VH-VL binders against Cytochrome c-554 (cycF). Designs and how they scored, part 7

Target 1, 133 residues: Cytochrome c-554 (cycF), of Cereibacter sphaeroides (q3j2p2)
Amino acid sequence: QDARQIERMIEGRHGLMTLMAHELGKLGGMAKEETPYDAEVAGKAASNLSALASVISPELFPKGSAVGEAEDSEALPAIWEKPDDFAQKISGMEEAAAKMQAAAGTDLASLQGAMRDLGAACGSCHETYRQKD

## First folded at step 16 (VH-VL; from z3 with heavy chain A50V)

Design j1
Fold by ESMFold2, look of step 19:
Structure j1 (fold): chain C 133 residues (1-133), chain A 124 residues (1-124), chain B 107 residues (1-107)
Amino acid sequence: as target 1 above (133 residues)
Amino acid sequence: QVQLVESGGGVVQPGRSLRLSCTASGFTFSRYTMHWVRQAPGKGLEWVAVIWYDGSKKYYAESVKGRFTISRDNSKNILFLQMDSLRLEDTAVYYCATGDYIWGTYRTYYFDYWGQGTLVTFSS
Amino acid sequence: DIQMTQSPSSVSASVGDRVTITCRASQGISSYLAWYQQKPGKAPKLLIYAASNLETGVPSRFSGSGSGSDFTLTISSLQPEDFATYYCQQYYSFPLTFGGGTKVEHK
């Protein structure tokens, strides 16, 4: 049913973001030099992140799933008001994740550069489309 | 669409002052560390100054230290360069540039966004 | 301060040629090096960060290599749009510094 679909999509996109944050945490710790750089760990985290980013799609944001319309949603109505801009932000995230996948296993400087662009892509989308705490 | 537009260049007399502006759009300006980079006609690039995203720290090239002041107004999305005690060797196209999301997070001080520049020259 | 020595200062080349530009730092900078392309009257354009990583949208004929103090930008098969001046830039420490530039000109 439609109500079950909305609940499933909200739950799915929360899980997706949690897994992305998990992989970003490994990369971020290395980028900040809080944990030692490890090319193998960085490469695997980047590969996982790229796969997760490729799953972000409008299907995860059905009508009726905005904050205030559905339980546990943090998605702002702007997603549905500016669909072209939202799609562009998703594409930007996928591009940044691909850049990380190409760079993370090379060396720390490469990982840092790709992480800068990932941080900007994440921030750009969240500033417009996610409820602030 | 990210845009950086410099203004305030022109012809001045040595020893005088100018204030350059850089108006930013298409991104969250208050999250980006901003730089000025200059290029004398027919010459190479020279980094001039940096200001952190929140204005808390500023650094200058030795050639301009004590004479130039970088500043920003995050409410208007404008970066400034106040140039005092101008010398003939300050003749250049001045670019504003950025790429560093929340400066100091990572060592990534290179520039993927540039303005088209504003020319500062001198009269005798 | 870290001085960046770029060579050659000029290259005369034809479409299809392989062009190699070198950049040497006065001290070790690990891989904290960027390459830029600049055409007359235009702002520089980022090509490569961290010595070897192509910026998004940069053609694959461009490549960067090196670590420590010796770095190379290579254009594997020069295209008409590649006639320009190229700069390296270290971002290991402040002040940020650029190489003197290499002008790639049509024969």
Scores: ipSAE 0.610, ipTM 0.848, lowest interface PAE 1.6, mean pLDDT 89
Fold by ESMFold2, look of step 18:
Structure j1 (fold): chain C 133 residues (1-133), chain A 124 residues (1-124), chain B 107 residues (1-107)
Amino acid sequence: as target 1 above (133 residues)
Amino acid sequence: QVQLVESGGGVVQPGRSLRLSCTASGFTFSRYTMHWVRQAPGKGLEWVAVIWYDGSKKYYAESVKGRFTISRDNSKNILFLQMDSLRLEDTAVYYCATGDYIWGTYRTYYFDYWGQGTLVTFSS
Amino acid sequence: DIQMTQSPSSVSASVGDRVTITCRASQGISSYLAWYQQKPGKAPKLLIYAASNLETGVPSRFSGSGSGSDFTLTISSLQPEDFATYYCQQYYSFPLTFGGGTKVEHK
């Protein structure tokens, strides 16, 4: 059994999600008007987010890496039970990130609209495929 | 597939009451702020009311305040509009509409999704 | 309440024409403006949010511009399916309000 491989993939997807959360935090802070809108910062954050979303792949979710099967996993078994739906959710997140990349540098209202749709895409995936606390 | 289906419209007498329903599917209804928008035949669009995802906030157009009540049942994925003291000026197709996934956190009160509408009209 | 004034109320146009529709708010609304298309017997369809951002699936011949109180929807080359009524909507504050509509009809 390759427990190191499973642990490496879990660590990798946690790192990926942490970096995405970092970029989302910048965009979200501006969208909520908690930090001043800055078109250049918003554009860079959106570009980084789009690149990170494109890295999500089945290789990060090997069998045996579900919650209860591997330490520190939050991934629900539904990922492996509904692979086509999981792939569609990932595609939806990539599309929402691309929308953000097109909108974030225009103005605050544009950023807010794209953030709304990105939030919906992220929430849809996590509701079905991540363990709730 | 997001779907919104209105029902409960029909022909009524002025001063009476109707309850409209909007049945939602294909999305997590309990996370979306919901609206009613109406359109008199041959006329423009008029926003009527909003209810937050959890029912905690409601707001109404001045023309319907005190007569209409918006409500929701998140366990059944149904939005309601209770219309009391109906007037001839309430003649319209009534649409339910939505798009705001995140609990009104951003100023994004525009509508991606609309139902087919249900007609409310009068006879005397 | 914020009143939205659309002009013109109607436009007679031919396929291939450039059509420009104007929407004016009674006070500043920043870029919190949406545009909708509506065909007879159908619900409105979102075209543009935040004044200038095309909604997914909307053809690139549609564009929006403006900020503050003056906004424009442009159809660069009118197609047969574009004959419809167009509405602007402000979402800066409640109550949400729509313009009176602009009917684009075949000459």
Scores: ipSAE 0.616, ipTM 0.854, lowest interface PAE 1.4, mean pLDDT 89
Fold by OpenDDE, look of step 16:
Structure j1 (fold): chain C 133 residues (1-133), chain A 124 residues (1-124), chain B 107 residues (1-107)
Amino acid sequence: as target 1 above (133 residues)
Amino acid sequence: QVQLVESGGGVVQPGRSLRLSCTASGFTFSRYTMHWVRQAPGKGLEWVAVIWYDGSKKYYAESVKGRFTISRDNSKNILFLQMDSLRLEDTAVYYCATGDYIWGTYRTYYFDYWGQGTLVTFSS
Amino acid sequence: DIQMTQSPSSVSASVGDRVTITCRASQGISSYLAWYQQKPGKAPKLLIYAASNLETGVPSRFSGSGSGSDFTLTISSLQPEDFATYYCQQYYSFPLTFGGGTKVEHK
């Protein structure tokens, strides 16, 4: 892929993560009891998060888009060294998001429980494949 | 895959000390609270202690408070239970188990992964 | 401390039977309740969290219900591999506490 295409994918995945963080912020606020639990809001946020999670794919991570190869990239070379593991992490994220979608609108305890898997999915991927601050 | 392997159990005399270990693998150990849960032979489950992600907080069951100390070495992925002033009623299989993920303030103190357990018994 | 009273202590059943286990908390715990299955010589296995949410990989014949103080674990159609001891556990507050357990055994 050319430099412009790579830039678009980097911008795309950054935007995707930003939108996911927005929805996660709603769920997290309730889970932490910083904001009152609202089943409807939680359900909607979880639905949005699940939809966004489903967009994550190796397509967003073309070769040449690693840290040091492209501007504004936070993607570590390990992504391309272990494509199967990376794909599994994506699947894990999607599954965790689906679980949250099923649980968030039930009650606070359910939302909090689903947050465990969701957080673990986010963390497991980022710890391995995202540049640390 | 997540693995927890307890060790250090054995036969001890009352009043003595014993140190249990739990070696973790297959997950980011430092991002989870860890627990000890024990089970006397033929009896039910009893929560023993919890330690926070960075060891900053510890809680104990009243039955072991002042005698047991939970700790962890995140650099080695090991959970410990120092058991002092052991009593006959401490006879049990001791399990380590994973707790909450590092969100910090969630009430999710249930156990999704367990070790195989290590047995602590007493000599007459 | 929150006491968890589990009943019955044992139940004899046959394959295909509907099995119901009850857990009562000494005070309100909202939905902060988990259910575990334990087979002899093995560590407990998480079945349900938050009173009614099935853990990943757990068969759909298992279900949990209840909130506040009264909770129920139901096995809709008992299978051979379901003969085991089941425990409830509250995680509303420390110290964490378990029910006394229910042994599901062959009739």
Scores: ipSAE 0.806, ipTM 0.917, lowest interface PAE 0.5, mean pLDDT 95
Fold by OpenDDE, look of step 19:
Structure j1 (fold): chain C 133 residues (1-133), chain A 124 residues (1-124), chain B 107 residues (1-107)
Amino acid sequence: as target 1 above (133 residues)
Amino acid sequence: QVQLVESGGGVVQPGRSLRLSCTASGFTFSRYTMHWVRQAPGKGLEWVAVIWYDGSKKYYAESVKGRFTISRDNSKNILFLQMDSLRLEDTAVYYCATGDYIWGTYRTYYFDYWGQGTLVTFSS
Amino acid sequence: DIQMTQSPSSVSASVGDRVTITCRASQGISSYLAWYQQKPGKAPKLLIYAASNLETGVPSRFSGSGSGSDFTLTISSLQPEDFATYYCQQYYSFPLTFGGGTKVEHK
């Protein structure tokens, strides 16, 4: 892939993560009881999050888009060294998001339970494959 | 794959001390609260203690408070239970278990992963 | 402390039977209730969290219901691998507490 294509993918995955963070913020606020629980809002946010999570794929992480290889990349070379593990973590994220979608609109306790898995899924990938500050 | 392996159990005399260990792997240990849960032979489950992600908070069951100390070494992925002034009623299989994830304030104090347990018993 | 009263302590059942186990909390715990399955010589396995949510990988024949103080675990059609002891656990507040357990035995 050419430089422009790589840049587009980097922008794409950054945008995706930003949107996911937005939905997660709604869910997280409720889970932390910083905002009142609202089943409808939670359900919608979870639905959006699940849809966004499904967009995560290795296609967003082309070779040449690692830290040091491309501008604004936070992707560590490990992504391409362990493609199977990376794929599994993507699947894990999708599963956790689906779980949240099933739970968020039920009650606060359900939302909180699903949040635990969701957070773990996010952290699992980021800790291994995202550059630390 | 998540794995928890307890060790340190054995036969002990009343009043003595014993230190249990739980070695964790397959997950980011430092991002989970960790618990000890015990089960006397033929009896039910009893929560023993919890330690926060960074060790900043600890809670104990009343039955072990003042005698047991939970701790962790996140650099080595090990959970500990120092058991002092052991009593016959402390006879049990001791399990380590994962608690909630570091997203902090979620009330998710249930246990999704368990070790195989280590037996603490007393000599007559 | 919150006491969890689990009933029955044991139940004899056959494969295909519907099995119901109840837990009552000494005070309201909202939906902060988990169910576990334990087989002899093994560690407990999480089945349900937040009173009604199946943990990943748990068969759909398991279900949980209830909120407040009264909770129920149901196995719609008991399978051979379901013979075990089941425990409820509240995590509304510390200290965390378990029910006394229910042993599901072969009839």
Scores: ipSAE 0.790, ipTM 0.914, lowest interface PAE 0.5, mean pLDDT 94
Fold by ESMFold2, look of step 16:
Structure j1 (fold): chain C 133 residues (1-133), chain A 124 residues (1-124), chain B 107 residues (1-107)
Amino acid sequence: as target 1 above (133 residues)
Amino acid sequence: QVQLVESGGGVVQPGRSLRLSCTASGFTFSRYTMHWVRQAPGKGLEWVAVIWYDGSKKYYAESVKGRFTISRDNSKNILFLQMDSLRLEDTAVYYCATGDYIWGTYRTYYFDYWGQGTLVTFSS
Amino acid sequence: DIQMTQSPSSVSASVGDRVTITCRASQGISSYLAWYQQKPGKAPKLLIYAASNLETGVPSRFSGSGSGSDFTLTISSLQPEDFATYYCQQYYSFPLTFGGGTKVEHK
């Protein structure tokens, strides 16, 4: 686990989360009726989100990459203290993204239902494993 | 594990009052819109009331409006239903129910999670 | 208020049968319709949200269809654990309202 490997993994997980937030923004805008519902746009955003969620893996969180241990990290030490719970939270996000992928292209009501549940899954992981600003 | 536990049901006299409680755990209670739903013995489901996550909005079924008051204490994770001027038609199992995480931002007023229910009934 | 009319009120069926339950709203509700299963002495369990979307963990033999005012819940091949009462619920507007229920019984 050299310092360059840790830096690459921190950069990688930041980029991954930024892309996920971009796709969530499209879905959220439609769900709040701030932008018109578009089944094709919603379906593509959900597919991208599901693909991004599937890339989350333990190798993005090497030992020594916690907040206070590495530059630009917001990852709390609990990740390494509770590895089974962290893995379960990741699986929960993947499942919620798959639910969104199945629902987003159907209609607005379907998108709204899946968005509610996806928001809960994302919040659950961040509440325990991400430093609050 | 989401858990909702109702309490405060029992046998009452017509015209009296009763306060139901629903204690919540396993989720961030203060982010969820909460509902009461009842079911008379041998009958179907009837929605009773809703309260937004922060208590800012409340709606009631017409059958209970003016007699029942929904409220919540987010510091203790408890939902309440104050039931005044009770009538025989209020006989039911009362469930607390929820699922609407994002403060009722979306039209998603359906229920993933239900308590076990508490029975309200009358003597004589 | 939006009245939800469910039919039939009961159905006798055997394991393996295809069971169809209908729900009609007194006005258009788009796709804001949920389906629940309830067994005696238990709280309802969510099956379907937004008319057609299976809730997590619900077997694929359950499906929902419809939009506007006419909705259908289908069990493609009834299993022993599916004997229960089923309710539809609109969430288009307050007050939230349920259908009268459909009891699925062993034939």
Scores: ipSAE 0.630, ipTM 0.863, lowest interface PAE 1.3, mean pLDDT 89

Design j1
Fold by OpenDDE, look of step 17:
Structure j1 (fold): chain C 133 residues (1-133), chain A 124 residues (1-124), chain B 107 residues (1-107)
Amino acid sequence: as target 1 above (133 residues)
Amino acid sequence: QVQLVESGGGVVQPGRSLRLSCTASGFTFSRYTMHWVRQAPGKGLEWVAVIWYDGSKKYYAESVKGRFTISRDNSKNILFLQMDSLRLEDTAVYYCATGDYIWGTYRTYYFDYWGQGTLVTFSS
Amino acid sequence: DIQMTQSPSSVSASVGDRVTITCRASQGISSYLAWYQQKPGKAPKLLIYAASNLETGVPSRFSGSGSGSDFTLTISSLQPEDFATYYCQQYYSFPLTFGGGTKVEHK
């Protein structure tokens, strides 16, 4: 891909993560009991999060979009060194998001439980493949 | 891929001390609370202790308070249980288990991963 | 402390049977209840969390229900690999406590 296409993918995945964080914020607030639990809001947020998670794919991480290769990239070279592992972690994220979608609108305990896997999925990928601050 | 391996169990005399270890791999150890759960032979499960992600908080079952100390070394991915003043009723298989993930203060104190356990018994 | 009373202590059943295990908490614990399966010589395995949510990989024949103080684990159609001891566990507050267990045996 050319430089412009790479830039678009970087912007795209950043936007995706931003939107995911927005939905996660709603769920997290309830999980932490910082905001009252609302099953409807939780369900909707989880649904949105699951949809967004499904957009994560290797296509958003083209060759040449690593840290040091492209501006504004936080993607570590390891992504392209271990494509199978990277793909597995994407799948793990999708599964965790699906679990949240199934649980969020049930009750607070269910939402909190699903948050464990969701957090683990996010952390697992970011720890290995995202540049640390 | 998650693996917990307990060690340090054995035969001891009452009043003695023993140190159990649990070596973790396959996950980010430092992001999880860790627990010890024990099971006397032919009996049920008993929660023993929990330690927070960074070791900042510890809770114990009443039966072991003042005698057992839970600790962890996140740099080595190891969980410990120092058992002092051991009693016959401490006879059990001791399991280490994962707790909740580091997000904050919500109740997820159930155990999704367990080690194989290490047996602590007493000499007659 | 919250006491968990599990019943029955044992149940004899055959393959294909519906098995129901009950767990009662001494006080309200909302849905902060987990179920585990343990086979001889093995560590427990998480089946259900938050009273009704199946852990990943757990067969759909397992289900959990209840809230407050009364909870139920149901195996809709018992399979050979389901003969084991099952435990409930509350995580509403510390100290964490388990039920006494229910051994599901061959009839």
Scores: ipSAE 0.811, ipTM 0.919, lowest interface PAE 0.5, mean pLDDT 95

## First folded at step 18 (VH-VL; from j1 with light chain A34N)

Design f3
Fold by ESMFold2, look of step 18:
Structure f3 (fold): chain C 133 residues (1-133), chain A 124 residues (1-124), chain B 107 residues (1-107)
Amino acid sequence: as target 1 above (133 residues)
Amino acid sequence: QVQLVESGGGVVQPGRSLRLSCTASGFTFSRYTMHWVRQAPGKGLEWVAVIWYDGSKKYYAESVKGRFTISRDNSKNILFLQMDSLRLEDTAVYYCATGDYIWGTYRTYYFDYWGQGTLVTFSS
Amino acid sequence: DIQMTQSPSSVSASVGDRVTITCRASQGISSYLNWYQQKPGKAPKLLIYAASNLETGVPSRFSGSGSGSDFTLTISSLQPEDFATYYCQQYYSFPLTFGGGTKVEHK
């Protein structure tokens, strides 16, 4: 594959992760009571997050797109060295996002309960597979 | 505030067993992956074992595999290390340790919080 | 198992010196490396994670670099509170392993 394809995938996954962080920020702010709970806003954020999680796939992480191999990459090489664990982390994020989608619009306590599992799923993957800026 | 307190260390005879405990407070224990790390007197750090937050996965250092068992009771907020067939080289201060919850994530491979340690030694 | 070799085992330095500590893995570990500081009678403290990321609250005079099998911890201007033993730790694969430590002591 050529350098332009790799650059496109890096840009795409960066945008995907940025949008997921944006939606998580809304849910997190409500969970911490830093912003008022709003069932419609929470429900929409969770729906958006679930959709974004569903497009995370190995195709976004082609070989040659790791940090140190490609410009602007934050992806650690372990993605390609531990593919079973990476796939499990992706599945975990998708499952946690779906549970948040079911819970977020119900009430604050339901949102808070689902946030803990969602945070754990996202963090488990980032801890192992993402370079910090 | 996060607190980890180890107990159960002491003076033991070779070949015997000992059970270490780590009591956790100040956080939701059932969400944290837990580790044991040891340090022989005057020596460096050695990772011993890990157990996932829900108990679903366990891994051991080769030096203790088959002799030590890590376990947890999430209802009592206690981490355990069962040490069987103890050897002189197991002499160490034993720490329980865990990663922080940062940026909406639980650190699994980092040691942000440590207990004070409990000493395991042998009589001559 | 992945062996981590630290060099030097000790270094004598003065306040204000630049101190460099190296850590070599027995195989490639990408950037899966942490650095810890330990003072006598205390538990270790995380300084740097994923080879180069400074932990919150750690002074900016500490930095980490490297990838693959060779890593460096640098203290740009040693302070009195930096006299301690430093450990690297890999998390590329289980078992997790630490380097043998580097004692930074006052000359």
Scores: ipSAE 0.000, ipTM 0.516, lowest interface PAE 15.1, mean pLDDT 84
Fold by OpenDDE, look of step 19:
Structure f3 (fold): chain C 133 residues (1-133), chain A 124 residues (1-124), chain B 107 residues (1-107)
Amino acid sequence: as target 1 above (133 residues)
Amino acid sequence: QVQLVESGGGVVQPGRSLRLSCTASGFTFSRYTMHWVRQAPGKGLEWVAVIWYDGSKKYYAESVKGRFTISRDNSKNILFLQMDSLRLEDTAVYYCATGDYIWGTYRTYYFDYWGQGTLVTFSS
Amino acid sequence: DIQMTQSPSSVSASVGDRVTITCRASQGISSYLNWYQQKPGKAPKLLIYAASNLETGVPSRFSGSGSGSDFTLTISSLQPEDFATYYCQQYYSFPLTFGGGTKVEHK
């Protein structure tokens, strides 16, 4: 891929993560009891998050888009060194998001329960494949 | 693949000490609270202890408080249970299990990963 | 401490049967209740968390219901692999406590 295409993918995955963070923020606020639990809001947020998670794919991480290779990239070279593991973590994120979608609209305890796997899925990928601050 | 492997169990005399270990792999160990749960032969499950992600907090069942000490080495991915002043009623298979994820404000103490357990029994 | 009273202690059933297990907490625990399955010589397996949510990979024939102090685990149609001991567990507060268990046996 050319430089412009790589930049587009970087922008894309950054936007995706931003949107995911937005939905996660709603769920997280409720889970932490910082905002009152609302089943409808939780359900919608979880649905959105699940849809967004499904967009994550290796396609968003083309070769040449690693830290040091492209501007604004936070993607570590490990992504391309361990493609199977990377794919597995993407699948894990999708599963965790689906789990949240099933649980978020039930009650607060359910939302909190599903938050664990969701957070773990996010962390698992970022710890391995995202540049640390 | 998450894996927990307990070790250190065996036959011991009352009043003696024993140290159990649980070696973790396949996940970010330091991001989880870890628990010990035991099961006497032919009996039910009994929660024993929990340790926080960084070891900053520990809670114990009343039955083991003052005798057992839970600890962890996150650099080695190992959970420990130091058992002092052992009693016959401590006879059990001891399991280590994953607890809450580091999202510390969430109440999520369900145990989705367990070791195979290690047996602690007493000589007559 | 919160005591969990599980009933029955044992139940004999056949394949295809509907099996219901009850767990009662000594006080209100909201939905902070889990269900586990344990087979002989094996560690427990999480079935349901937060009273009614199936853990990933758990068959849909398993379901959990209840809130407050009374909870139920239901197996809609018992399968051969479901013969095991089941436990409820509260995590409303420490110490965490388990029910006494229910052994589902072959009739």
Scores: ipSAE 0.779, ipTM 0.914, lowest interface PAE 0.5, mean pLDDT 94

